# Ledger of designs, part 2: VHH binders against F-box associated domain-containing protein sdz-33 (sdz-33)

Target 1, 300 residues: F-box associated domain-containing protein sdz-33 (sdz-33), of Caenorhabditis elegans (q9u232)
Amino acid sequence: MATVPFPILCLPDFVLQKSLKLMGVVEHLCLSILSKNIKQLIATLKGYPKCFSFKFVPFTSLTVVGERFKHFSFRFDIDESSQNANLRSYTDEGTYITLTVPGFTVKHWIEHVAYVLCRNNSIKLVLWEPNIDEVYEIVKDMRTVEVVIVSSEIQSCHLLKLFPSLRYLGVYKAPISAQILTYNLLHLEVKTKVTLNDILISNCSNFSISGNDVSDKELNFFMRSWIKGSNPRLTKFYIRNSLRVRDPYLETVLFQNIDYIETHKKIYWRTFEISRPDGTKADVMWDPLYNSYFNMTVQH

## First folded at step 1 (VHH)

Design b6 (framework vhh_7b2m_4)
Fold by ESMFold2-Fast, scan of step 1:
Structure b6 (fold): chain B 300 residues (1-300), chain A 120 residues (1-120)
Amino acid sequence: as target 1 above (300 residues)
Amino acid sequence: EVQLVESGGGLVQAGGSLRLSCAASGFTFSEYWVGWYRQAPGKQRVVVASITSGGDTKYSNSVKGRFTISRDNAKNTVYLQMNSLKPEDTAVYYCAAGDLEEYFGSYDYWGQGTQVTVSS
């Protein structure tokens, strides 16, 4: 455990609260275990991260992120026979201190950390080919899961069944499935290969993909399809990290058989506007000197 | 070109030992987290052991005390020493590497795998 400097539990509440504001996260977690009153006081402190990221594999870990991108990194040492867990709190240098509470499981620690440090009822999960049921058992009673990032292949239907409040899904290594593409997500980010057909059947509002898989001819087809009413829920389509060499005829290929208006031209970017017959407009932005290959934003 | 190449797999009798190697190229290996995973027929891929850029290690309960993970940053290689092998250790073993602490457990690169078969 952390070192106990002096009998802080004997201080008047006002002095105690002021003292707590000068302490670090390990001290807060340690003291909140020792006293219910201190746990409540720490939970009211302003400036702590308001959300957390729970990473399950390769081993269970927890990263708490919030205002000004503060990071608190924890890992769990699980006892095989009892399922009791010790919490390791890491420094930026990779050193750590171990916190031990008799009877605490991974679930107890996540609940404790979330109560003390995170006030939001939201979880960001980062998964690497885990048994998704194991993760669900840990989080099911404590927080709403709105954000999931997957670095490997998972069973899409099972994921959606277990996390019905899912709003954001990131797919980094897995092939994208039709079940995920057609689901009513607020945001879908895919860093694996995406085909034109995948784009056309997608039902998410914000779609972000890597830039190496979709040609300008295919983007032209997509835009023409959008003008005719495809992707009705789409608000933004973004292609990033493209290493493609700029085609000097990019505008002629990209906007072939499309009525468009160039609305902005600067040294480092160009903006175009396309419209549906019903008057709905979308902005298309392309920056040939930077890594912004294609951005399409629908005006409401 | 970024790649991870596993070697050292093979057929061994129960109670025997094998040493797996994972050779990395095309990135700054010393800054990456590295893990060993395995996948048996009809089962999901599961973690076996991991090692941080600083050398801290973690093991699955099923291999703790029998397997040892280590790294040699000068050689861009990570090792898995497997002792007291059991038939249930039979699987394809994969090496994986990831570069960000906020992406802990999210690996950017995977090897092709190496088969380990333990006979009874």
Scores: ipSAE 0.000, ipTM 0.148, lowest interface PAE 12.1, mean pLDDT 72

Design b7 (framework vhh_7b2m_4)
Fold by ESMFold2-Fast, scan of step 1:
Structure b7 (fold): chain B 300 residues (1-300), chain A 122 residues (1-122)
Amino acid sequence: as target 1 above (300 residues)
Amino acid sequence: EVQLVESGGGLVQAGGSLRLSCAASGSTFSDYAVGWYRQAPGKQRVVVASIEYGGSTKYSNSVKGRFTISRDNAKNTVYLQMNSLKPEDTAVYYCAAEFDYYSGDLWEFDYWGQGTQVTVSS
């Protein structure tokens, strides 16, 4: 049940507008279910969240992301017999409130939250279990699904067929299918084991890898392959090294048999430039003290 | 904008326990991966433990079996439970939050706390 100051609905319009501008996201959601007029008024307010994420497992939840990294998370309490859903919101104090609308399902809440709070029509899905068909039925009427993150075994053909507007895919469970690796993604994020061969066959524009022990010898092979024309769509290649990476990358190994120029040297990173025979250049950067990351960005 | 505040450090005898807390101010941990790092005097800052927003945990070999990382997203807090402490665990412990959420402009942002001192006496 929503708890809202009763007298606010009786205020003159100018006082109501001033009061709404001082309220937070949870208060706006509470008010939006009480009155269609207030719902429409809140939907027009400036400064509301631009990004929207939807998580199905381990909890069915929504996260609304605003300016300067501010975000709010809501969880669904689903009645298995009726499929009716209540939205549980927590306040800045860590207390919770439950919003109930008779007959509302998870889909109704997503549509409501998106309408009331979100300026952006794109959504991010986070899927820990292979329930893609159920998720698709909920979100198919949303304008765009651009970001999907999966931690379970995925039906790659099915996923790509259902979400043709997919720009960003995050994969947190091995193995990664060749179909996903070769797909024309804007961004592929991997938080599971990848091989050098997986990197070489990838067709994404921006490839980021976390939690892998990619060696300086393997990175050297990749860079030499890129110079020879591999990964033609690549604009950025990023590795965030895991807690198990012990040895720092060696410049002599990374650039063995590569013509390169050092462009910047700082305490926390060094920047180098490599080139293709056609004149295309890339910036290479890593943290020489902690070996925490490796970054390669193609110049345009 | 997010600010991280560590607490729970102090002086403890070898074999004792401490629980460190990392609290977010200005936003929640729901879409963040969070790691604990430590730096002893004259040593490089090293990773101790990390937890993804989905709950997956990783530990350095030096703390496996002794330390446990956990999160409470409702409280915007990540914990490091440190048991069977040794003098070599003496260090300043840092919390770091990494956005595990790509939304164009929010890629690859790392936020660090100010650190909390842990001293283990032999």
Scores: ipSAE 0.000, ipTM 0.208, lowest interface PAE 11.6, mean pLDDT 73

Design b8 (framework vhh_7b2m_4)
Fold by ESMFold2-Fast, scan of step 1:
Structure b8 (fold): chain B 300 residues (1-300), chain A 122 residues (1-122)
Amino acid sequence: as target 1 above (300 residues)
Amino acid sequence: EVQLVESGGGLVQAGGSLRLSCAASGFTVSDNYVGWYRQAPGKQRVVVASIWSGGDTKYSNSVKGRFTISRDNAKNTVYLQMNSLKPEDTAVYYCATGEDYYEFDSSGYEYWGQGTQVTVSS
């Protein structure tokens, strides 16, 4: 290998992993500006976190949540005449460091931060209604977008018009609509009220709900409907609810009139198998460690 | 604002004990999932113990029988009592709470503390 003019290859993976505090993030952002080759090298180095979610709250802020990081907060100082932006990186103590690159707009910074801090091309956006159209102009050319609605004022038709290629959606405060439920999403997460009918009309592949809305009798009906061919796109269905206690006699209700097999039994988890007449199988797992009341995975 | 602050780490001899504390603000520990995670140099961060709203507790096989997780609802604090410590327990210990461990990126909507260093000498 040729001699690298910058000592990035001399940094051990452990140092890069340990530099996941504010100063380490700033260093990675600064080094990646110096050259295209260095930027790509940083993105491929082992030990760099790959599992980041960006929370883009107001137009002028961005929060990074990573597997190996606490929340990192970024804000923008925008020159209204040029639309050039400086990036402020905040510490846990509320102080900040300002990063300046001539000609960089908010869009340039978000693309740069996403490229440097997240090798995975997936970005999660937490959106408020007043910023939606402006955020859309910034992120519309980004690779993969997960959109999380935190405002009840956002309408599903507007969201789907802005992000027609949307694969991942989280609905936290807005009422779930039939338009969202029937859309062919890869992943749908709902933390608002969900009914049995909402589950049955859903056309997403991976569906998760916060589950105070669905009874064991309704889950039994859903499973019997799935056995008869409902929800043909479904690969995974989760009900998360750390507050809901499972009835120890749940098999009498949950699996009523269903032929099932218990495939794994441990003190801390149990797995059951159900089957369609065509041979398609699904695993139903109970594991409170994973904050799930109901976990169903379709075997392919 | 959700915040978690860990304390109680330090240097200890093999066979010794430490008690870690996780002080929570912005949410109630009795109503939420709270877990203890650890990350050794060059290794992935892994769960070691967890406590759920109903009081149910879970432990990884590597610490079962040696570590005990508990909470004080009045102080809004979660504890990890670590007994019979081994050099392999050396790591930065993190307290975490979250909502979306399996649907989105597992780091999404996870709230983490700053971490506390535990070093076990042989």
Scores: ipSAE 0.000, ipTM 0.175, lowest interface PAE 11.8, mean pLDDT 69

Design b9 (framework vhh_7b2m_4)
Fold by ESMFold2-Fast, scan of step 1:
Structure b9 (fold): chain B 300 residues (1-300), chain A 123 residues (1-123)
Amino acid sequence: as target 1 above (300 residues)
Amino acid sequence: EVQLVESGGGLVQAGGSLRLSCAASGFTFSYYDVGWYRQAPGKQRVVVASISSGGSTKYSNSVKGRFTISRDNAKNTVYLQMNSLKPEDTAVYYCAADTPEYDYLFGEDFDYWGQGTQVTVSS
């Protein structure tokens, strides 16, 4: 059973709104269960983010990320026979408070928390091994969904059909298909095996790759292809390389047959400028000591 | 030093049983959610079962009714009891611990992973 502060329920509306601004997330969630008026008042308060992160398996949880690295973590305890769910709210000390509402399922909690704390603005999903159709039924009436795929072999056509407003996709342990690569994503983050040909056919605006060892010869080919007009939607290309298996990058190899200008030189990073024949410029940056990353940002 | 150490794997015939153990050290085990994962040759690592710090359990459809996850906080250990084993259960089994205080939902990053234990089920 939820604990309700008796004195605050007797306050006039003009005083109640000021009192709500002094309360924490647990108190807001408890009070929002009591009445439609209180739920609506809390939903208008500032200070909560425009997005929620939902992880469905193996540990069903919600994370609300706010300013100054503050976050609120909630976990679900699910009764498999009834599908009723209790919400655990964790403190910085490692203890938790359990919120119970008779008849609430995971869907009810996600809808309630998203409405109260995020006003249904945007949602980030982590899909570990869920039934996609089951997840869709939970979030279908919520605003923008950004999907992160983790340890799941999700069929790309079905995913894009269910979430047509998808802007961001993270692929961490599932194979990436040409359908996903050629889709008009704003952000694509990949931790699975990616080939040079996969990079060249990609149609995303911001492409981030990690866990892959990309050679200076491959990056040279990519940059030369970009200069010739490949990846027309690309605004940022980022690679985080594995230090264990990599040969060091050589400037002479990276920029072979490329006209470039060095704009900045430091021990831990160097910056260069390359250009297309049409005058479009891009900034290239990498770590010359450890080769831990390569970054290319297109200027507008 | 934080460690998770799996044990109890081995060779067993179809229809048999094994109990896996995951011993934790170097952190306050009782505050962590813990899961069992498996990876078969040439396949991706997939979740098998999980148990929360509060004791609630969840199972993948492939093992539901056959596997049971449990924990003993006094021994800092989580168990996976595997019954009615099938050849398709053959895999390296891993345990992972995930803290509720710092759960960032944007990757496969858990606080701690074990080294794995091999389970082979003969036909």
Scores: ipSAE 0.006, ipTM 0.362, lowest interface PAE 9.7, mean pLDDT 73

Design e1 (framework vhh_etentamig_d1)
Fold by ESMFold2-Fast, scan of step 1:
Parts: C-alpha cells; structure tokens; sequence
Structure e1 (fold): chain B 300 residues (1-300), chain A 123 residues (1-123)
C-alpha cells in the first residue's frame, strides 16, 4: 500500500503523533489499516472534515472537506462476484491511487473513512437513483444520518421511516410532497419546481430554493403572509438563481403594501427591514448586479 | 485572507477624467465577479459598475452609463474604473468590492471591500 516511514510504528507516542500530523489523507488511510493503535491515534489528532458526504450510484463515492477548503474525492472499484472494493483517491490533477484491503466491501471502507477522518461529523447521503434501501443497508450501523440529498423520485414516508433523525433534506430532481414540506426540518433545500402554496405550507426553519423562477409578485405575497403570522418556524428563506442572468428584483413590486425601511447593512447589497406587528423583524436583501440571491433572514 | 487596495482618486475639475485601480490578493481573482461601489457625502452606498470573472460581461448604473468603463487584467489581479466626463455628483469614496462566487462551484458569498479612494469633482 503506502510506504511506511522507518520505523514509525516503533516510535514513542509523542513522536508518532507529531509525525502523523505532517502527513496527508492518503498516508493516514494507509497507516490506519496497518495498525489498530495508529487508526485510533489518527482519529483523534487532525481537524478533518466539516462534512462527510456519500454519493451512491451509478458509482459509489465519498467526499470529505479538508482544511483550507480542500475537497478529497474517493471512488470505489467493486468486484461484483465478491462485493470486495478498492478505494481510489483522486488528486487535483485528476490522477488517482488505489488502496486495497483483502475482504473490504464499500461498507467497510465507508466505516473506516468515517471513523478515521470524519470523527463526530454528520453523514450526508446523496441519492442519485431510487436505491434508498441499498444505501440504508450500507449506512444503517453508522453514525446518525442527519443530511440527505435526493436527486431522483423517492417515497416521502419511506425516506422519513428510514432516517427519523433527518434534519437537512435536499430535493433536486424528485417531486416534493406536502408530507416533506410540513415536516419539522431544520433545513429544506429544493431544486425542483415550487409553488407559492408550497412555500406557505412549509414548516422548516431554513428554506432554500435553487433553479426556480419565483416572481417578485409571489415573493411580495409571501412576505405579506409572513407579516400576518405565516411560517412561524422560519428563520431564513433564500433563493439562489441559476447561472442564467435574471431580470433585476424590483423594490416597488417586492414591497407593495409592505411597511419597510432600507438599512444599508452591506455596501453592494440592497438591504431592507420588515416587521411583524409583534416587533419581530426580518432582513430582506439581494445582490443588485447579478440578482443571484434573494435572502430573507429573521432577526433574533 | 482577502485584500483589496484601491488607488487613483484625487481632486479633478468637472469634465475631467480619472482612472481607479484595485489590486486584489488572497483569492483566485479570475474566478470572481467584481464591482465598484461609491458613497457620496451624506448619502448611502451606490453600486456603480460590475464585471464578470472573465471580463466578458459588464454592467453599469444609469447614472454613469456612457461615461465610465469597467475593466480587469486577470494576469495582474487588478480591477479598473475609467471615469470620463466627471460631474460634481460623482464626488464620493469609491470602493472595490468582491462579489458572489458561482463560476467554480464555490458557493460562498464574500462581502469584502477595500479601504476606498476619494474622488472629489470641483472647481
């Protein structure tokens, strides 16, 4: 596998820990499979990753976010007859190295990577096809799954039954159901079509929409409804517009029949404040150059 | 660490010209859209002009259209604003601003600006 520095496994623990801190992800993974003591030491000494992400099908992959915003991408080479898997680690140049452990399946590698590098981070699943049962069999014995991204049609009740601790849900290509909209999520991210009514019935704390053409008139209606007490759990609502340049957001349409004030909180954003009768305030803002973002954040 | 350093401001007579520069460091300059924003005495900040990361698209506020030209030199990590036919109303501190990043899939909005450079248009 990897070249082990001589005689690293025989070094005193304090010297070993210092040596390990100078090594990269690939070296850590290689050393962790050679010794249970090394595996435990590596699991405790590095600030690895902020988010552990698993993408399944048409190829299985792992993404970890390292220090200084560096992404580490891993893919699996699976032997169909034995279900044994080799782990490929990709560099920024598009080259890769292959790690092999006799008897390791995709499940063994995910458990190993999660233990060694992800520490107490949540597991994020990305479901590209309706293969949720297969993915569940892989992750069911691991840490709590709090984040799921769905890129295909999936049954809402089945998803919620398999992952009862779900806090963040992303719906990219699948239709969104009233069951998901009304569920007590911390964050719901949607890249499929949403209607004004979908927004109004949502019960999540943070609602983000991407790739949707929500009109200024619809946003005005939503804001007026929020002022009247709709969406009581909402802390943040935002829209990320596609790479296609949209028409500018229009202040006169957005704030029709709303009592508002411009706050100038950011030098190149348009920033405004609206209020509920009970004194609860929200910041409304967008970027005037590209109109790429529309944000509404409830003040605390 | 993102740093933006503006220069080129000064006192100029109405009808005159100035070229502002902004030296950028601490990020991949060519991957980000950049803007010029100004703040006149006693007024709020006003967006002036913007340019895409590649320089292929430029945008202007109606108040400066036809008089100002935004450009960039990605090999030098420098943003420019050529200001022609200056008016008393153009008197302001001009700030270089780093915009929302979307071109490389890095989905973090940075609200960074430099210290500003003062432009005074008066006789």
Amino acid sequence: as target 1 above (300 residues)
Amino acid sequence: EVQLLESGGGLVQPGGSLRLSCAASGFTFSSYAMSWVRQAPGKGPEWVSGISGSGGSTYYADSVKGRFTISRDNSKNTLYLQMNSLRAEDTAVYYCAKDYYDSSGYEEYFDYRGQGTLVTVSS
Scores: ipSAE 0.000, ipTM 0.205, lowest interface PAE 11.8, mean pLDDT 74

Design e10 (framework vhh_etentamig_d1)
Fold by ESMFold2-Fast, scan of step 1:
Formats: structure tokens, sequence, C-alpha cells
Structure e10 (fold): chain B 300 residues (1-300), chain A 120 residues (1-120)
């Protein structure tokens, strides 16, 4: 348990605010538990960057990543008998301080840390093998903007039922379902096997695939389909090919039966423009030496 | 738990050199491409360089090509950036990142960074 026993509450707000500016994150977390007034004052302080990511790995860890790459790392110690949780706050040197508050569960800590350090009430979930219903009960009062699935045990239909407003989804080790592919996601990132048909039925705005080693013939079929009106919501399509085994893409194969213009050429990448009959244009880029990626971005 | 620890930054004069290091733990280092990303004061992050899992393929931003060299030692789980002919515009906090290209959605895999200041 960390507690700062100063007569700080007896100070005028002006002096109190100056004192708070000299304290660290552990002190801010502790003091904000003790006083509603101090909690409000800490929320007005400069020093905590805009939150880019408030990441929860269920029952294991919590990470707050802010602007200018500042981050705070926490881990949970859960008492099995009471379900009370202690929070470990890590320093840049790899040491930690344990925070103990009677009655605090994992949910209480997530809400408290989000309020004090983040205040945007948005959360990124990283799901290994948790009970998704238990995770939902912890985060249901937060705006969930991103989920990353690392385990194959989580059912896509159940996930979408619990998080109907979900717009960013990562699927790293789970098989991808047609229901996820056809859902109106803003960003879908996949590290599992996908087929050309999976790409063609996708309804996401930004589709990122890694480790799949997609062929130039398959990409040609996709681009020709896009020209004919497939994937109407697509704004960006990105493939990071396997760096171990791949054949170099051939320009003549990629653009077979496609009218294109080369707009930029560098040794490590080339940029081409393709167009739909309605005048919609897209930029196509790939690494011609190592075939490490393929990127297609729709112009607005 | 992915952990990346950058070191080697400091103050140097224009035309000088620095070698940055990144010690990686919590994942199988030799199975992943790695990159360096920098953020100058008041600017957004800029991808600097990337290297394949084997070290056989390297990539550089135009702004650093010919001056910087990325390398790795998979036996030591360490990534390096050799920085030569440094310019004032290279002043930034340098971050080690998991993956060949940086994306703000992947920022959580970066380390704490190391400050490089190029000034006379």
Amino acid sequence: as target 1 above (300 residues)
Amino acid sequence: EVQLLESGGGLVQPGGSLRLSCAASGFTFGDYAMSWVRQAPGKGPEWVSGISYSGDYTYYADSVKGRFTISRDNSKNTLYLQMNSLRAEDTAVYYCAKGPLWDEYGMDYRGQGTLVTVSS
C-alpha cells in the first residue's frame, strides 16, 4: 500500500495544485483515491499526454500510451478469495511499487487509472484466453474501440454481440469468419490464413494482412475485381508478405489487363495509379526487390 | 510481455556519429522484423529504418539513406542503428519497434526511447 500522509488537504487550492504538479504518477493515483477534490484537481493538471491507447490484457496487465511516446505499465495481483486486486506500477528501470486499496477490484483500478491518466474512456482489449463475458463486465462502461484476438477460442458472433460498436479488430491466431469479414469495420488486421475469396467478400475500410504470402496473380484478380466495383468501402488494402519464402512480383502479372500509370519510382518501392470507369483512383505500391509488402490506397 | 530497451543516445556535434542499441525480451526476437522510429520535437513520428528477421534485408527512409545502418544480432536479442554524418534535423527521440514498418496502431510495442541531440 502506498499512501502519502501530508496535510495537503488543509492547503488552499492554489498551493495544493502547485504541490500536485511536483508529484509522480504513483502519488497522483494514491491521492485521487483519498479525496474527490484532489481527484478533480489532478484531472486538470498538465503533464499526462493525450491518450493514444489504453490497453487491457484481461486480468494480467494495463498499459497507458500517450502522445510523444510516454507510457505507463501496470500489472494486477488478484486475491482469489476476495477478488480484490493490487496494482503494480512499473518504473523505467524495471522496478515496481505495489498499490493496495481495500475493496478495489480489477474493474475499480481500470476505471481509476483511465480517469486519472487517460480520461478518454476508450479501451483496447488484447484477448488471449479469457472468459469474454467476464471481460465484458469489467469494460462495459468504457468505449471499446479496438479488440485484438490472439486465441482461436473466441467466437466471432459472440464478440460482435457484446461489442456491436466495434470498428477496429485484429485477428492474430483465430480463424477468421465470414461474419467478421462482412462486418462494417473501419480496420481489420489479420495474421491468420486468408484466401482470395475472403479478401473479395470483406466489407472493412482498411484491410491489413500479414504473413500470408499472397501471389501476384491473386493480387491481379483482386485489383481487376476492385476496378469492377468490388470492396466499395475499401480505402486501404495492405499485405505484409512472409519475409522467408516469396517470389518477386512481376509488374506484367500484377497489372495484366489493367490500365495503369507509374507515378513514382525508388529502388525500395514503386507507386502506380489505377482507375475505375467512374474516375475513382487508387495508388498501388510494393517493394520490387524483396516483395515484402503490397499497399493499395484509394484516392479521395 | 514484449519489452524493448533503447540506449546509446546523447549530445553530438553535426557530422558526428552515434550507435543506438535496443535490447529485446519477452518474444522470440529472431522471428520478427524490427524497425527504428524517431520523433522530433513538435513533429509526428517518422519511420527511419527496418530490418528483416534474418538481417538479410534492410530498408531506409530517404532522409537517412547512406548515413544510417541498421543491423541485428539474433544471438544477443539486440537491434542496432549506426548513425553517421549526423545533422541538426536528426535531433529526436529514437524508438525501437517490433515490425519492419511503423504504424501508430503498433506503437504499444515500442520501448521508452533514447534521446539524440545534434547541436553545435
Scores: ipSAE 0.000, ipTM 0.162, lowest interface PAE 15.0, mean pLDDT 76

Design e11 (framework vhh_etentamig_d1)
Fold by ESMFold2-Fast, scan of step 1:
Structure e11 (fold): chain B 300 residues (1-300), chain A 125 residues (1-125)
Amino acid sequence: as target 1 above (300 residues)
Amino acid sequence: EVQLLESGGGLVQPGGSLRLSCAASGFTFSSYDMSWVRQAPGKGPEWVSGISGSGGYTYYADSVKGRFTISRDNSKNTLYLQMNSLRAEDTAVYYCAKDTIYEYDSSDYWEFDYRGQGTLVTVSS
């Protein structure tokens, strides 16, 4: 349990708000369980924690990531058998605080944290295990805008039915379906195998790929298809390559049968411009020394 | 425009030391947490170390704790990583990253934006 001087709870709201603004997020979370008035006052400050990560073995773990104060990150290890939630934050060294609220379940903790720290209760979920229906029961009354799948046993297409407000999807270990690719996501990030056909049918605005072996010839075909009108919603296409595994990007292959202009030529990056017949332009960039990324950004 | 430029990598024998530098421009350096991230050939990125904007708080991955030291000079907009007792498994391209806000048990859900070209560290006999 948090140690709080009793006189602080008796201060006028204006003085309390001033004091709360000087405190850190760990103190805010500890104070928020002590009284309804303090909970409400802390909620008016609202932070930007957006990430909730669920692990169920050996016990339920909830990780909260925020941006209200710098180096803001917290993990709750929730043991419902003891009714304890162990809050860990990273400061000079690991900080470990046990919070006890009789009757609080994982759902109560998520609702509490989202209420006091998150704006509009918008959350990001990181799913480590194939218990998506169990997670859904916990968060169904909240606005899930971002999901990351880190288990190969989770079927990403099921998430669209459960989370209709989804704007960002990360797929790190599960195959992606045509349903996911054609959905109007703001951002799709994939770390599993992606084919040229997958890229061409994608309907997301920002498409990020990691660890995939997409060839220069395939990128050329994609860019030529984009010039002809494919991927009309695309604003950014990004590839992160495994370092030293990829052959260097070749300008002559990438831009074969494409009219292009080099806009920047530096030793650490090269930038090129390509255009559609309608005048829409895109910037193409990669790092020539390590070939660690490829980036295509559509100008608007 | 945000720019990060890493330097200081090279070939070193096991047990040796290297000091990496990252020159930052295009943003208010002292207002942002900074991190070092590495990527070994054929592997995904691994978070190595982080430092708060003020320099008052530092964080390390268990694999480098006690061997690496992160620091910053806000007057020069420069981030540093002092690497001691280097091992073959430290071989990777090292990147500096802006806005990394946490130490996690997995790199899969960390938030960062690394923009530099990286600097290669090779540890071999």
Scores: ipSAE 0.000, ipTM 0.173, lowest interface PAE 12.2, mean pLDDT 74

Design e12 (framework vhh_etentamig_d1)
Fold by ESMFold2-Fast, scan of step 1:
Structure e12 (fold): chain B 300 residues (1-300), chain A 123 residues (1-123)
Amino acid sequence: as target 1 above (300 residues)
Amino acid sequence: EVQLLESGGGLVQPGGSLRLSCAASGFTFSSYAMSWVRQAPGKGPEWVSGISYSGGSTYYADSVKGRFTISRDNSKNTLYLQMNSLRAEDTAVYYCAKGSLYWPTYSGYFDYRGQGTLVTVSS
């Protein structure tokens, strides 16, 4: 049950809106349960994130990320027999407030939180070993725009069929298929092994790779291929390499048979510019001491 | 009706081994994480081990890690706990627990517990 005073529900809308802007997330969630008018007003307030994370982990959680370090964390207390759920909202001090609504399941709560706090009911899923079809039944009436797979048991091709609004896909343990690589994602993040050929056939706009050791010869081949027209949708390519098992990048190898211009030279990074025949330019940056990252950003 | 039927308990000497089984019915076994929970005489329940819906991920309490192995056979709707190097402190009634869709753990995620099977470790 909501624990905030209900006399606020009797205020005129123009006074109520100003009062609501001074309240926190727990108060907004409580008041939105009590009044359809307040629910609508809170949903129009500025300052809340565009989407939030719904995590299927050792406990079900929701995280609403605000600007910079401000965030909100929720957990569920689930009665497994009835599937009824209470929502716990955590403070920075580690205490929590419990919200109870008779008959509310996890699905009712995520719909309520998404409606009140997130635009267009857009959500991000983080999947750790759950059955994807069961997860889909919970979130199917919402718009899933981001998915992160931290389980090797999830079939990525089935996931693409279930979530047509998907824009971001993170793959941390599952194998990468050609179907995933060629899918028209805005962002693909991979923490499993990928090959040079996997990079070359990718159709995403932003490609981030970690947990791989990509050689300067392979990066040279990729850059020469990009200059010739490969990866036409690419806007950003990022690699985080291992710090210990990798040979140092050699500028002479990275840019072999490539016309380039050095734009910045500093101790911890160097910036270069390469160009396609059509005039499209890209900025290339890496750590010259440790090869800890390689970054390529296309100007277009 | 959700039913969980544990078996395989008994009297065993320290250092011995036992294999517990749990026959599940009344729900789609392959869609749920499962756990083993034990309750020693005069004490509250203690979560022992958990397994994901497919069997690909397993989890153990520190007190049993390296000695116990949890497994499942989704084609037979059966959960197992292989217990090796048993100690007197392992004496308890062992319960099979249906987890949520999210994951198995003690306190609030167990939908239904079976009748339990008694394990006594004594010389």
Scores: ipSAE 0.000, ipTM 0.157, lowest interface PAE 17.9, mean pLDDT 73

Design e13 (framework vhh_etentamig_d1)
Fold by ESMFold2-Fast, scan of step 1:
Structure e13 (fold): chain B 300 residues (1-300), chain A 122 residues (1-122)
Amino acid sequence: as target 1 above (300 residues)
Amino acid sequence: EVQLLESGGGLVQPGGSLRLSCAASGFTFSDYYMSWVRQAPGKGPEWVSGISGSGGYTYYADSVKGRFTISRDNSKNTLYLQMNSLRAEDTAVYYCAKTPYSLFTGSYYDYRGQGTLVTVSS
């Protein structure tokens, strides 16, 4: 059933475009179900250029992300017998409107929302405690998936097999496996424990680690290994150390047996340059007073 | 010129075993991490196993842990993959792969061989 008067669907396309631009997202989603022509017309008005986030927790939810942190939040009411789903669209006041389409499953809604509202088909998955096979059945026909793992232990071989195009992975409350570390990710973000060996075998381009404590001796070994050619895809390596105050990193330990140059000195940071025999250079920067972070960026 | 030549593939029954070999030439074999990568029909490449230049460190994909063993003989410039308890899903072309560095860097490699076919069926 239409959520707007039938006469509006009889207007010429140029008049419909003006009317559609004045309507909200829920109206766009409803109207696009009623007519293939209206669906295509609404799709030309895509206001959300970024990926949308699909969060599969104890309840299934979808967030469509736009510019400047603006977003629309949806949740699903699933009929357990039929797997048909109603979509709840939430307002800023915490009220919601329920959208019902006979025969629509969670998968139908995700595909519909992505087609109508998003310029790209990139999905960010947040996996709290879900069955990965169930999530895969929902998103398998989507072209791009970015995964964020939260509070779940997922077999790494299975994850990579199901999502071979994975470029971004966040591991927040699950153990990190060698298979994940050695996969050629664009970005790997880890908030769980990692070892020096985990860092050395990693094959990602951007490696962000938080909540870990890595010593100056371990960072020295890593930098010496990088100079010898380890982590060839690495463009940025970032560690945010634990909130506990620790002994400051010692320059003499960090750069033991490394040729380096200090390029910048300020009260709250120091910047150094190291290089490979092939001429590739990297900038190293850390907080010398509190060890709150360590950053290494490869120059291009 | 770097050359990697795989051998040892073939048809085998489920539960059977095969040993793959890779003859390497054109570089100082003991200085480089070596890997086995497989590609099943209609699928992308999957990293299977890796071994350090000295042979002291080995790594395995979760799907093959406990069933496959990677090894090397630096005196013969040869890499091996012992495959036990083979399953239908192990059917793939298996490639020997060299990294450009002495440390293992995952699925990244600068050279791979022509591959050897392993078919697990009856």
Scores: ipSAE 0.000, ipTM 0.083, lowest interface PAE 24.4, mean pLDDT 73

